# Designs tried in a protein design chat: VH-VL binders against Chromophore lyase CpcT/CpeT (cpcT). Part 3

Target 1, 201 residues: Chromophore lyase CpcT/CpeT (cpcT), of Paulinella chromatophora (Freshwater filose amoeba) (b1x536)
Amino acid sequence: MSASLSQLVHQLSARFNNQQQAFDNPPLYAHIVVNCRPLVHLLPGSLLIEQSYAMDPLKPYRIRVLRAQTRDEKLIIFSYSLSDEQKYWGSVYEPERMLKIEEKDLQAIEGCNYIVRKKNSNFIGEVEPGCRCLVDRKGVTTYIVSKFELTNKGEMRTLDRGHNPVTHEQLWGSLGGVFEFNRTTDFSKEIPYDWIEEWKK

## First folded at step 13 (VH-VL; from p3 with heavy chain D106E)

Design q3
Fold by ESMFold2, fold request of step 14:
Structure q3 (fold): chain C 201 residues (1-201), chain A 120 residues (1-120), chain B 106 residues (1-106)
Amino acid sequence: as target 1 above (201 residues)
Amino acid sequence: QVQLVQSGSELKKPGASVKVSCKASGYTFTSYDMNWVRQAPGQGLEWMGWINPRTGDTTYAQGFTGRFVFSLDTSVSTAYLQISSLKAEDTAVYYCARGWSSGYEEFDYWGQGTLVTVSS
Amino acid sequence: DIQLTQSPSFLSASVGDRVTITCRASQGIDYYLAWYQQKPGKAPKLLIYYASTLQSGVPSRFSGSGSGTEFTLTISSLQPEDFATYYCQQYNNWPTFGGGTKVEIK
């Protein structure tokens, strides 16, 4: 399991984009950049993630801290919001600004953790069950259905949808659309060696 | 609006072959894996395997590794199941079903089924 | 392969009854369990996935629960259109289905 956790963090520690998909399908897919980078001064497995439109990379539409861990022999990615999010926009491009993020700035987001399975060479993750990951979008509260598949070849596929918490009606996201990302920049060498040693214990 | 429309029923003799089609609409065909599920008359459901429309890779469940062949034509968003050397026990309804990732998911949309009858 | 055992295999019930169907897995499958409804001559329809998440467009009288090896599908007040066969399916590994539970009118 510790080898799978290390592999998961290594494969997540990257910049991804869906440029090929966006350019091949401009009416259907926005051009998205996902940066996921180790927060080396925080607890093992901590990653800063910024998701942005490629046209405006310094103004992410989502910024979070993730913490990949093993719990009860399962791989789990814990999700945290940041106090004063806008203060940290673009930090993923500036390691010195990333160092200013402290544990006290993290707020656990109830119900929004990912449960991750390793299947062969792939990681498959889904937001935990219970329909409890609530997000507000355009003034409407929804629960998020979020899935990802991450391969050892640097491919990442994601599906994100929002549903009415009472009726389960899908209110946003595509019924059939999947974002298809490729790894473009590798941040895995930034993973502290002492994280790897801690995971072996 | 997601729809999977299968070809019509078939009546065949033992030893013949059959090719069942499954035409997808209402979504990006290459975004989801296509699964095949068999249901013999009066029996339960049996997963046969899947095909990945992005790569063409196939996986066949145990017992389906010989006479059963999955294929695709992405230009018309259509998946195919070919069964060769038909046997009486191949008499069943064959469904196509959409899955999110590598066959380790639920099947959210199904075709209407194609009855293949193999009889002397 | 992970074997799924459904109980009961057959159930006779009246409109308005609460119906409970169980599915037992031969090994732990966490929450990776789906429920389907199949009416005669029709394709299966997804009701519930991830053990307890209701599929969009499915009536709220359907609910699912369980984790690990034991799962239940509950219909809180049976309606005439609910007389069908119900199947569980696991997807923790290569998909397998339970043997089905036929729900008929009493």
Scores: ipSAE 0.677, ipTM 0.877, lowest interface PAE 2.0, mean pLDDT 90
Fold by ESMFold2, fold request of step 14:
Structure q3 (fold): chain C 201 residues (1-201), chain A 120 residues (1-120), chain B 106 residues (1-106)
Amino acid sequence: as target 1 above (201 residues)
Amino acid sequence: QVQLVQSGSELKKPGASVKVSCKASGYTFTSYDMNWVRQAPGQGLEWMGWINPRTGDTTYAQGFTGRFVFSLDTSVSTAYLQISSLKAEDTAVYYCARGWSSGYEEFDYWGQGTLVTVSS
Amino acid sequence: DIQLTQSPSFLSASVGDRVTITCRASQGIDYYLAWYQQKPGKAPKLLIYYASTLQSGVPSRFSGSGSGTEFTLTISSLQPEDFATYYCQQYNNWPTFGGGTKVEIK
């Protein structure tokens, strides 16, 4: 499993955008940039992720810390929120600001981890089952269904939607379809060598 | 709004060919893989394989690697199943079903089914 | 391939009954299991995926549970429209279906 964990973190450590999809389909798809970059001073597998609209890249609509690990022979991406998130907006563009994020600033998000499978050289991830990843959006509480597929060619496809926790009715997401991203900037060379050595043990 | 509409029933003789169509609407056709599922009369469901509309790549389940061919026409959002050298045991209802990831997923929308009857 | 065994194959029940259907996998499939309802002459309809997540538009009397190798579909209070055949399907690997459970009128 150590080889698959290293591959997962390498493939995640990048900037992605859906520029082709958005430019070809502006009424249907927002133009989104996803930055996912190693937090080299934190525990192995730690990545800062910022998701933003391309027209406003320094004001992400989501900022998280991810931590990819092998647990019980499964690939799991643990999700953390940051204390005072706005303080860190745009940090993925400024490595010196990323270094200011400390372990004590991370707050585990109950029920929002991703379970990851490796299939035919692709990684397929989905928020853990049980409808436990609850978020408020526009004053309404929803549970999140979130899936991703990541290929060894740098393609990333995502599907995100929110559902009523009682009725299971879909309240948002998926109306524009699946978002299709391509890798544009490689951050995998920033992965610390000691993480790679730790995963080999 | 998502719909998968299949072509009508077919009556064929052994040795003939048939081509079943599955026209998709209400979503971006290339965002989801198309799966085919067979159900012989009075029997359960049997996954036949999938086709990826983004690449044209196909995967066929064991037992479906010869006479069964999946294809697409993305310009009209339509998937096809062609069965050649028809045999009596090919008599079944054939369903198309949408999946997010190459058949490693649940099938959230199904076509109404196409009955193919093979008799002498 | 991963084999799914459904139990029972047939079940007679009355309106208002609580119905339980079991699906056993030949190897661990984590939570990658779906349940379908099929009425005669109709296509299957997705009820539950990811072992326990209810598909939108499906009545809340349907529920799913289980993980690993053992899974259960429960109908808490059977309604006239629930008399149908139910199939489990795994998608941890190439999809396979269980043999079905026909729920009949008593």
Scores: ipSAE 0.655, ipTM 0.872, lowest interface PAE 2.2, mean pLDDT 90
Fold by OpenDDE, look of step 13:
Structure q3 (fold): chain C 201 residues (1-201), chain A 120 residues (1-120), chain B 106 residues (1-106)
Amino acid sequence: as target 1 above (201 residues)
Amino acid sequence: QVQLVQSGSELKKPGASVKVSCKASGYTFTSYDMNWVRQAPGQGLEWMGWINPRTGDTTYAQGFTGRFVFSLDTSVSTAYLQISSLKAEDTAVYYCARGWSSGYEEFDYWGQGTLVTVSS
Amino acid sequence: DIQLTQSPSFLSASVGDRVTITCRASQGIDYYLAWYQQKPGKAPKLLIYYASTLQSGVPSRFSGSGSGTEFTLTISSLQPEDFATYYCQQYNNWPTFGGGTKVEIK
């Protein structure tokens, strides 16, 4: 399990881009950049994740701190929001700014953790069940249905949906379905050795 | 809207071969896997395996190796199931079903099914 | 392979009834269970996945619960169009289906 945790964090630690998908089907897919970079000064498994449109990479439409850990013999990615998150926008491109994030700035997001399975050399994660991951989108509260698949080849696939908390009807989500990203930059070398040692325990 | 449309019913003799088609529309064909599920008359559902339209990789469930072949024509967003050396016990409805995670997923959309009858 | 056992195999009910179908797995499958509805001559229709997530377009009278080895599909108030056969399916390992539960008119 510790080896899997280490592998998961290594594979997550990257910049991803769906450029090919967006170019092939512009009407269906926006050009998205996902940055997931280790927060080396925080607890093991901490990653800053920013999702941005490629045309404006310094203004993420989503920013969170993820923390991959093992709980009850399962791989869990805990999701945190950032206090005053705007001051950290684009910080994935400026590591010195990321260092300003402190543990006290992190707030756990109820119901928004990912349960991760390892299948062969791939990881499959889903927001935990219960329809509890609530987010406001354009003034409407929805719960998130989110899945991802991460391959050791550097590919990431994501599927995100928003559903009405009462009727459960889908309110938003990609028309094309799955977003397909390729790994463009590797941040795994930034993973502290101390983290790796901790995971071996 | 997502749709999977399969070819029509088939009547074959033992030893013959059949090729069932499943045409996908309403989504990016190469972004999802295609699974095949068999249902013998009056029986339950059996997962046969899946094919990855992106890579062409195939996985066959136990009992569906050898005579069963998955294939693709991505230019027309179509998946195919070929069964060779047909046997009477192959008589069943065959479904294509969309998945997204290499056999570790639910199947959110299904073809209407293709009845294959094998009889002397 | 993981075996799924559904109970009951047959269920007689009336419109308006609360219906409960159980699916038991031979080993732990966490939350990786789906429920399907199949009517005669038709393909299965996905109702619930991830044990409790309702597929878009499915009436809210359908609900799923459970984890590990025991799962339940509930129809809070049976409607005329709900008479059908229901299947559970696990995808923690290579997919397998339950034997089905036929819900019939009483």
Scores: ipSAE 0.844, ipTM 0.940, lowest interface PAE 0.7, mean pLDDT 95
Fold by ESMFold2, look of step 13:
Structure q3 (fold): chain C 201 residues (1-201), chain A 120 residues (1-120), chain B 106 residues (1-106)
Amino acid sequence: as target 1 above (201 residues)
Amino acid sequence: QVQLVQSGSELKKPGASVKVSCKASGYTFTSYDMNWVRQAPGQGLEWMGWINPRTGDTTYAQGFTGRFVFSLDTSVSTAYLQISSLKAEDTAVYYCARGWSSGYEEFDYWGQGTLVTVSS
Amino acid sequence: DIQLTQSPSFLSASVGDRVTITCRASQGIDYYLAWYQQKPGKAPKLLIYYASTLQSGVPSRFSGSGSGTEFTLTISSLQPEDFATYYCQQYNNWPTFGGGTKVEIK
């Protein structure tokens, strides 16, 4: 399972861009950039993720810390919010600013971890069941249904939807469905070797 | 919005071939895999396999690795199931069904089904 | 292949009854189980996925629970439109379906 955890973190450690999809389908898909980069000073598997519109790369609409780990032979990505998020906007482009993120700045987000399976050399992740991952979006509290697929060739596909916690009605999400990203920058060389060695134990 | 519209019922003799179509609308055709599911009269559901419209790659369940062929035409957002050398045991309703990830997902939208009857 | 065994195969119930259907997997499938409703002459309709997540547009009287090898579908107060056949489906690996549970009017 240690080899799969290392592969997962390597494949996550990148900048992803859906430019082809957005340009081929302009009113249907927004042009999104996802940066996911190792937080080398934090616990093994820690990644800063910033999601932004391509026209506003320094104003992410979502910033989080992820921590990929194994639990009982299962891959799990733990999700954390940052205290005072706006302070850290754009730091994914500036490693020195990333180093200022401390463990005390992280708050676990209840019900928002991803359970990950490795299938056919792909990783398939989904927010844990129970409809407990609550996210405020445009003034409305929703639970998120979130799925991703990662390939070893740098492709990432995501499906994110928000639902009313009482009626289960979908309140937001991609109009055209699945976002399809390609890897445009590789951050995997920044993964500390001591993380890899720790995972082998 | 999402619709999967299948071709009409077919009555065939043993040894013939049939091609069932499944036209998708209301979503990006290449974003989801297309699955085929068989239901013999009075029986349960049996997954036959899937086709990936992004790559054209197919996977067939055991028992469907021969006379059953999945194909697609992305220009018209249509998937096809071709059954050759029809046998009486192929009499069934054939459904197309949408799944997000290569057979590792639930099927959220289904076609109305196509009855194929094979009789001598 | 992962075999799914549904029980009961058939049940007779009245409007307003609480109905419980079980699905047992031949090996662990974590939470990767869906439930479908099929009415005569119609395609299956997704009710629940990921063991317990209600599909959009499905009434809240439907609920799912379980993990690993044992799963249940519950209809808290049966309505006239709920008389149908119900199927479980696993997707931890290549999909397989349970044999179905027919719910008829008593």
Scores: ipSAE 0.662, ipTM 0.869, lowest interface PAE 2.1, mean pLDDT 90

Design q3
Fold by OpenDDE, fold request of step 14:
Structure q3 (fold): chain C 201 residues (1-201), chain A 120 residues (1-120), chain B 106 residues (1-106)
Amino acid sequence: as target 1 above (201 residues)
Amino acid sequence: QVQLVQSGSELKKPGASVKVSCKASGYTFTSYDMNWVRQAPGQGLEWMGWINPRTGDTTYAQGFTGRFVFSLDTSVSTAYLQISSLKAEDTAVYYCARGWSSGYEEFDYWGQGTLVTVSS
Amino acid sequence: DIQLTQSPSFLSASVGDRVTITCRASQGIDYYLAWYQQKPGKAPKLLIYYASTLQSGVPSRFSGSGSGTEFTLTISSLQPEDFATYYCQQYNNWPTFGGGTKVEIK
């Protein structure tokens, strides 16, 4: 499990881009850049994730801290929001700014952790069950259905949808379905040695 | 709207071959896996395997190797199931079903099914 | 392979009844369990996935619960259109289906 955790964090630590998908089918897919970069000064498995439109990479529409850990023999990615998050927008492009994030700035997001499975050398993650990951969208509360797959080749596939908490009807999500990202930059070399040693225990 | 439309019923003799088609629409064909599920008359559902439209990679469930072949024509968003050397026990309704994670997912959309009858 | 055992195999009920179907797995499958409805001559229809998440478009009278090795599909108030065969399916490993539960009119 520790080896899998290490591998998961290594594969997550990257910049991803769906440029090809967006160019091939602009009406269905926005051009998105996902940055997932180790927060080397925080607890092992901590990653800053920013999701942005390619045209405005310094203004993410989503910023979170993810922390991959093993719990009860399962791979879990804990999701955290950042206090006063705007001050960290674009930090993934300026590592020195990332260092300003402290543990006290992290707030756990109830019901929004990912349960991750390793299947056929790929990682498959889903928001934990229970429909508890709530988000407001244009004044309407929805729960998030979110899935991702990381391939051994460095690709990432994601599916994000919002559903009515009462009727469970899908209210928002990608028109085409799955977003397909290619790995464009590797941040795995930034993973601290201390993390790796910890995971070997 | 997502749709999977399969080819029509088939009546074949033992030893013959059949090729069932499943045309997808309403979504990006290459972004989802295509699974095949068999249902013999009056019986339950049996997963046969899946094909990855992005890579062409296939996985066949135990008991569905050899005579069963998954294939694709991505230009027309169509998946195919070919069964060779047909046997009477191959008589069943065959479904294509959309998946997302290499078989480790629920099947959210299904074709209407194709009845293949093998009779002498 | 993971075996799924549904109970009961047959269930007679009336409109308005609360119906409960159980699916037991031969080993732990966490929450990776789906429920389908199938009517004669029709393809299966996804009702519930991830043990308890209702598929979009499915009436709220359907609900799923459970984890590990025991799961339940519940229809809070059976409607005329709900008489059908229901299947559970696990996808923690290579997909397998339960034997089905036929819900018949009493």
Scores: ipSAE 0.889, ipTM 0.950, lowest interface PAE 0.6, mean pLDDT 95
Fold by OpenDDE, fold request of step 14:
Structure q3 (fold): chain C 201 residues (1-201), chain A 120 residues (1-120), chain B 106 residues (1-106)
Amino acid sequence: as target 1 above (201 residues)
Amino acid sequence: QVQLVQSGSELKKPGASVKVSCKASGYTFTSYDMNWVRQAPGQGLEWMGWINPRTGDTTYAQGFTGRFVFSLDTSVSTAYLQISSLKAEDTAVYYCARGWSSGYEEFDYWGQGTLVTVSS
Amino acid sequence: DIQLTQSPSFLSASVGDRVTITCRASQGIDYYLAWYQQKPGKAPKLLIYYASTLQSGVPSRFSGSGSGTEFTLTISSLQPEDFATYYCQQYNNWPTFGGGTKVEIK
């Protein structure tokens, strides 16, 4: 399991881009950049994730800290929000700014952790069940249905939907369906050796 | 407005071949997998395997190798199931069903089914 | 392969009744279970996935619960259009389906 955890964090540690998909079908897919970069000074498995439109990469529409860990022989990605998160916008492009993030700035987001399965050489993650990951979008509260598949070929597929907590009707999400990203930058070399050693225990 | 529309019912003799089509619309065809599920008369559902419209990769469930072939025509967003050397026990309704995670997912949209009857 | 056993295979109920269907797995499947409704001559319709998430467009009278090896589908107040056959499906391993539960009018 420790090997799987290490592999998961290595594969997550990257910049992803769906440029080809957006180019091929502009009305169906926005051009998105996802940055997932190790927070090397925090606990093992900590990653800063920023999701932005390619036209405005320094203003993410979503910023979180993810922490991949094993719990009861399962892979879990814990999700955290950042206090006063705006001051960290775009910090994935400035590693020195990432160092400003401290453990005390992390706040666990109830119901928004990912349960991750390893199937063959791919990782499949989903927000934990229970429809408890609540977020406000355009003034409306929704629960998040979020899935991802990460391949060892540098591909990431994601499906994000927002649903009405009462009616369960889908309120937002891609009309085309799954977003398809390619790995454009590798941040895995930034993973601290101390993390790797910890995972070998 | 996701839709999967399958070809019509088929009546075949033993030893013949049949090719069922499943035309997808309302979403990006290559972004989702296409699964096939069989249901014999009065019986339950049986997963046959899946095909990746993006790569063409196929996976067949045990018992559905050899005579069963998945194929694609991405230009018309269509998946195909071909069954050769038909047997009486192949009589069933065959469904195409959309998935997103290589068989490790729920099937959120289904075709209306295609009845294939094999009779001498 | 993971085997799913549904119970009961048949049940008779009246409109307004609370109906519960059970699906048991031969091994742990965490939360990777879906429920489908199928009416005669029609394709299965996804009702619930991930054990308890209601598919968009499905009435709230349907609910799913469970984890590991035991799961339940509940219809809080049976409606005329709910008489059908229901199937559970696991996708922790290669997909397999339960044998089905036919809900008939009493």
Scores: ipSAE 0.880, ipTM 0.947, lowest interface PAE 0.6, mean pLDDT 95

## First folded at step 17 (VH-VL; from p5 with heavy chain S102G)

Design w1
Fold by OpenDDE, look of step 18:
Parts: C-alpha cells; sequence; structure tokens
Structure w1 (fold): chain C 201 residues (1-201), chain A 120 residues (1-120), chain B 106 residues (1-106)
C-alpha cells in the first residue's frame, strides 16, 4: 500500500490536457486543463488541483486540495475546499503563491473523497458511495458521480456527472462521455523526499 | 444516444465457426472497453472477457480461452467475437456490453444479443 | 472467483408491493456491485451500480444498499413493468453474476 500510495501521488502530480480530444470533437468536449501540483509544505500527499478552460487557465472553475492517504488498507483521496479560494486561483502556475496555503485553510468536503483501486498498473478512483458529495452549481444543488482512470503512461480518463439529490436524475455531465487527458507537464519531481520516506514506514 | 447493435442469429453445425459483430454508436468507440457476456438458454449471465479498443489488448475469463477470440475494427466502431470448433454447449445468447474499465466496472449499455445455435 | 448468491430465486408479488432482493458475496467486494433487470428475450438493463448509485433514467422506486458481503435491491412500489429477472454483479474482481431472482405476478 505504501508503494501504491507513492505511485498514485507521482502519477497525479502533473498537468493534464485534453487538447487532442477537444480538437477532434469541439462540440462535445471543451478544452480543459487540469493542474495537480504537490503542496510540498503541507502534510504528505497534499496536492492542489485546479481545473480550468484552456482559454482562461488562471480562472479555474474548480479548485480543491486533495490529499492521498492510506486508510484501513485502502487508498483514499481526501477532498478539501479552500477558504477564500479565489486568492489561490492560478497559483498552480506560481509555486510561491501555493506556499501561502495553510492547513487551517482546508475544509473537508463531506462525502467527496475518492476511493482508489489499483488494477494492474493503473489506478481507478471513484467518489465514495452514498450520493453525499453535494455541490451547488448556479443555484442548483447536485451530488457528484465521478470516476477516473490514471495510467502509468500519463493518460487520465474522467467521467463526471451531477444528479438531483431527490430524484437522482442526471442534471449535468459531458455529452460525449469520457474526458481523455494527456500528461503535458510532470510535477512529480516536486514531491518532497520526506513524503516518500514517510510512506515507506 | 448510445447503441450497441449486434449481428443476427446464427445456426451452425458442430465443428464450424461463427463470428458475431457488435457495432457501437453514439459515443467514442475507443473511450470505453467492450465486454462479452454469454447466457445459455434458461440460464444466468456469464462474463467471457473484454477487449480494449484503444490498445487492442484482450483478457479472457477462465473457460473462454482458445476457441474464443475478441477482435476489433475501429474504423467502423465494431467489436467481434469469433468462436471456432463450435460445440453444442456453445448454444447461447452472446452479448456485447460497454464498460469504463475492462473487467472492473458495471456494464451500462448492452447489445441486443446474438443467438448462436449449434445443432447437428 | 467470487460467488454471488441471490435470494430468493423466485419471488411472487403484486403491483404496489415493496420488494427486496438480497445478494451475498463469498468474500468482501466493498461497494463494487451492480444490479440489472432482464426481461424475456431482452438484454440486461443496468439499474444500480456502486452498490447504491441509480443509473440515469431508472425510476427512483429502485434503490440499492449494502457493502462488504451483503447487498439489497429494493423496489419501493412494484409496477407492472417491473416483473422481470434481476441479477447482481460484482466487479471488485473479475466480474461474476448472481443466479438471478425472478419476480413474478402473484
Amino acid sequence: as target 1 above (201 residues)
Amino acid sequence: QVQLVQSGSELKKPGASVKVSCKASGYTFTSYDMNWVRQAPGQGLEWMGWINPRTGDTTYAQGFTGRFVFSLDTSVSTAYLQISSLKAEDTAVYYCARGFYGGYEEFDYWGQGTLVTVSS
Amino acid sequence: DIQLTQSPSFLSASVGDRVTITCRASQGIDYYLAWYQQKPGKAPKLLIYYASTLQSGVPSRFSGSGSGTEFTLTISSLQPEDFATYYCQQYNNWPTFGGGTKVEIK
């Protein structure tokens, strides 16, 4: 599990882009950039994740702190929101700004953790069951159904949906289905050595 | 909308071969894996294995190695199941089913099934 | 392989009834269980996945619960179109299906 945790964090630590997919089918897929960069000054496994449209990378439509850990013999990615998150928008492009994030700025998001399985050399993650990951989008409350596949070849596949908490009807999600990202920048070299040593224990 | 359309029913003699097709539409063919499931008459469902349209990699469940071959024609978004040296016990409905990650997912869309009857 | 045992194999019920089907796994499968509905001459239809997530387009009268080794599918109020055979399927390991539960008209 320790080795798997290290591998997971290494594979997550990157900039991802679905440029090819968006180019091939613009009506179905927006051009998205996902930045997942280690927060080296925080607890092991901490990553800042920003999701942006490629045309406006400094204005993410989603920003979170993720923390990959082992818990009860399982790989879990804990999800946190940031207090006053706007002051951190685009900080993935400015590491010095990321250093301003403190543990006290992190707020756990109930029901929004990812349960991660390792299958072969890939990782499969899903938002934990129970339909409890609630988000308010444009005044409409939905729960998130989300899964991802992360390959050791630098590919990430994601499928995100929003459902009505009462009727369970799908309210939003990509029309084309799976988003397919490729790794464009490697941030794994930024992973602190002390994290790796901690995971070996 | 997502659709999986399979080829029609087949009647074969023992020892013959059959090739069932599954044509996908309404989604990016290579973005999902394709599974095959068998159902003998009046029996339950049995997973046969899967093929990765992105890589062409195949995995066969125990009992479905040798005579069973998965293949693809990505140019027409079609998956194929070939069964050689057919036996009477191969008589069944064969389904293709879409999955997110081969072998470790639910199957959200299914073909209508193809009946293969093996009889002397 | 992981064996799934469904109970009951056959169930007689009336329209409006609350129906519960159980699926037990031979070993822990966490939440990686799906439920399907199959009608004669038709392909299975996904109802529930990840133990409790309702597939899009499926009526809210269907619900799933459970974790580990014991799971249940519940139909809160049986409708005429719900008479069918239901299968559970695990995908924590190589996929396996339960033996099925046929819901018949009482």
Scores: ipSAE 0.723, ipTM 0.912, lowest interface PAE 1.0, mean pLDDT 94
Fold by ESMFold2, look of step 18:
Structure w1 (fold): chain C 201 residues (1-201), chain A 120 residues (1-120), chain B 106 residues (1-106)
Amino acid sequence: as target 1 above (201 residues)
Amino acid sequence: QVQLVQSGSELKKPGASVKVSCKASGYTFTSYDMNWVRQAPGQGLEWMGWINPRTGDTTYAQGFTGRFVFSLDTSVSTAYLQISSLKAEDTAVYYCARGFYGGYEEFDYWGQGTLVTVSS
Amino acid sequence: DIQLTQSPSFLSASVGDRVTITCRASQGIDYYLAWYQQKPGKAPKLLIYYASTLQSGVPSRFSGSGSGTEFTLTISSLQPEDFATYYCQQYNNWPTFGGGTKVEIK
């Protein structure tokens, strides 16, 4: 399991974009950049993730801290919000600003953790059961169905949909709205050796 | 609307071949994997395997590694199941079903099924 | 290979009854279980996935529960249109299906 956790964190530690998909399908897919980068001063497995439109990379539409861990022999990615998110926008491009994020700034987002399985040399992940990962959109509260596949060749596919918590009707997310990303920058060499050693214990 | 539309019923003799088609619409064909599921008359459901439309790679369940071949034509958003050297025991309804991770997922949409009957 | 055992194999119930169908896995599958409804001559229809999450468009009288090795599908108030065979399916590994439960009204 320690080998799978290390591999998961290595494969997550990257910049991804869907440039090929956006270029090949310009009316259908926005051009998205996902940066996921180690927070080397925080607990093992901590990653800053920023998701942005490629045209405006310093103003992410989502910023979170992830923490990949094993728990009860399962791979789990814990999700955290940051106190005062806008203060940290774009810090994934500025390592000195990343170092200013502290553990006390993290707030667990209940119900939004990912349960991860390794299958066919790929990692596949899905938001934990219970329909508790809530977001508001257009004045309506929805729970998120979110899935990803991350290959050992740096490909990432993501699927996100919002559903009514009472009726389970899908309220947003297109039927074929799967985003397809390729790895464009490698941050895995920034992973502290101490994290790898800790996972071996 | 997501639809999987399969080709019509087939009546075949032992030793022949059959090719079942499954045409997808209402979603990006290459974004999901295609699974095949068999149901013999009066019997339950049997997963046969899946094909990855992004790469063409296939996985076959045990018992389906010989005479059964999955293929694709992405230009027309169609998956195919070919069965060679047909035997009477191949008589069944064959379904296509989509999944996000191939077989490590629930199947949210199914084709209507194709009855293949093999009799002498 | 993970075997799923459904019980009962048949049941007969009246409109309005609460119906419970069980699915038992031969080993732990966490929450990776789905339920399907199949009417005669038709393809299976997804009802429940991830053990307890209702599929969009499925009536709220259907619910699922359980984890690990023991799972249930409940129909809180049986309707005439619920005549069908119900299957569980696990996807913790290569998928397998239960043997089915045929529900007969009345």
Scores: ipSAE 0.729, ipTM 0.893, lowest interface PAE 1.8, mean pLDDT 91

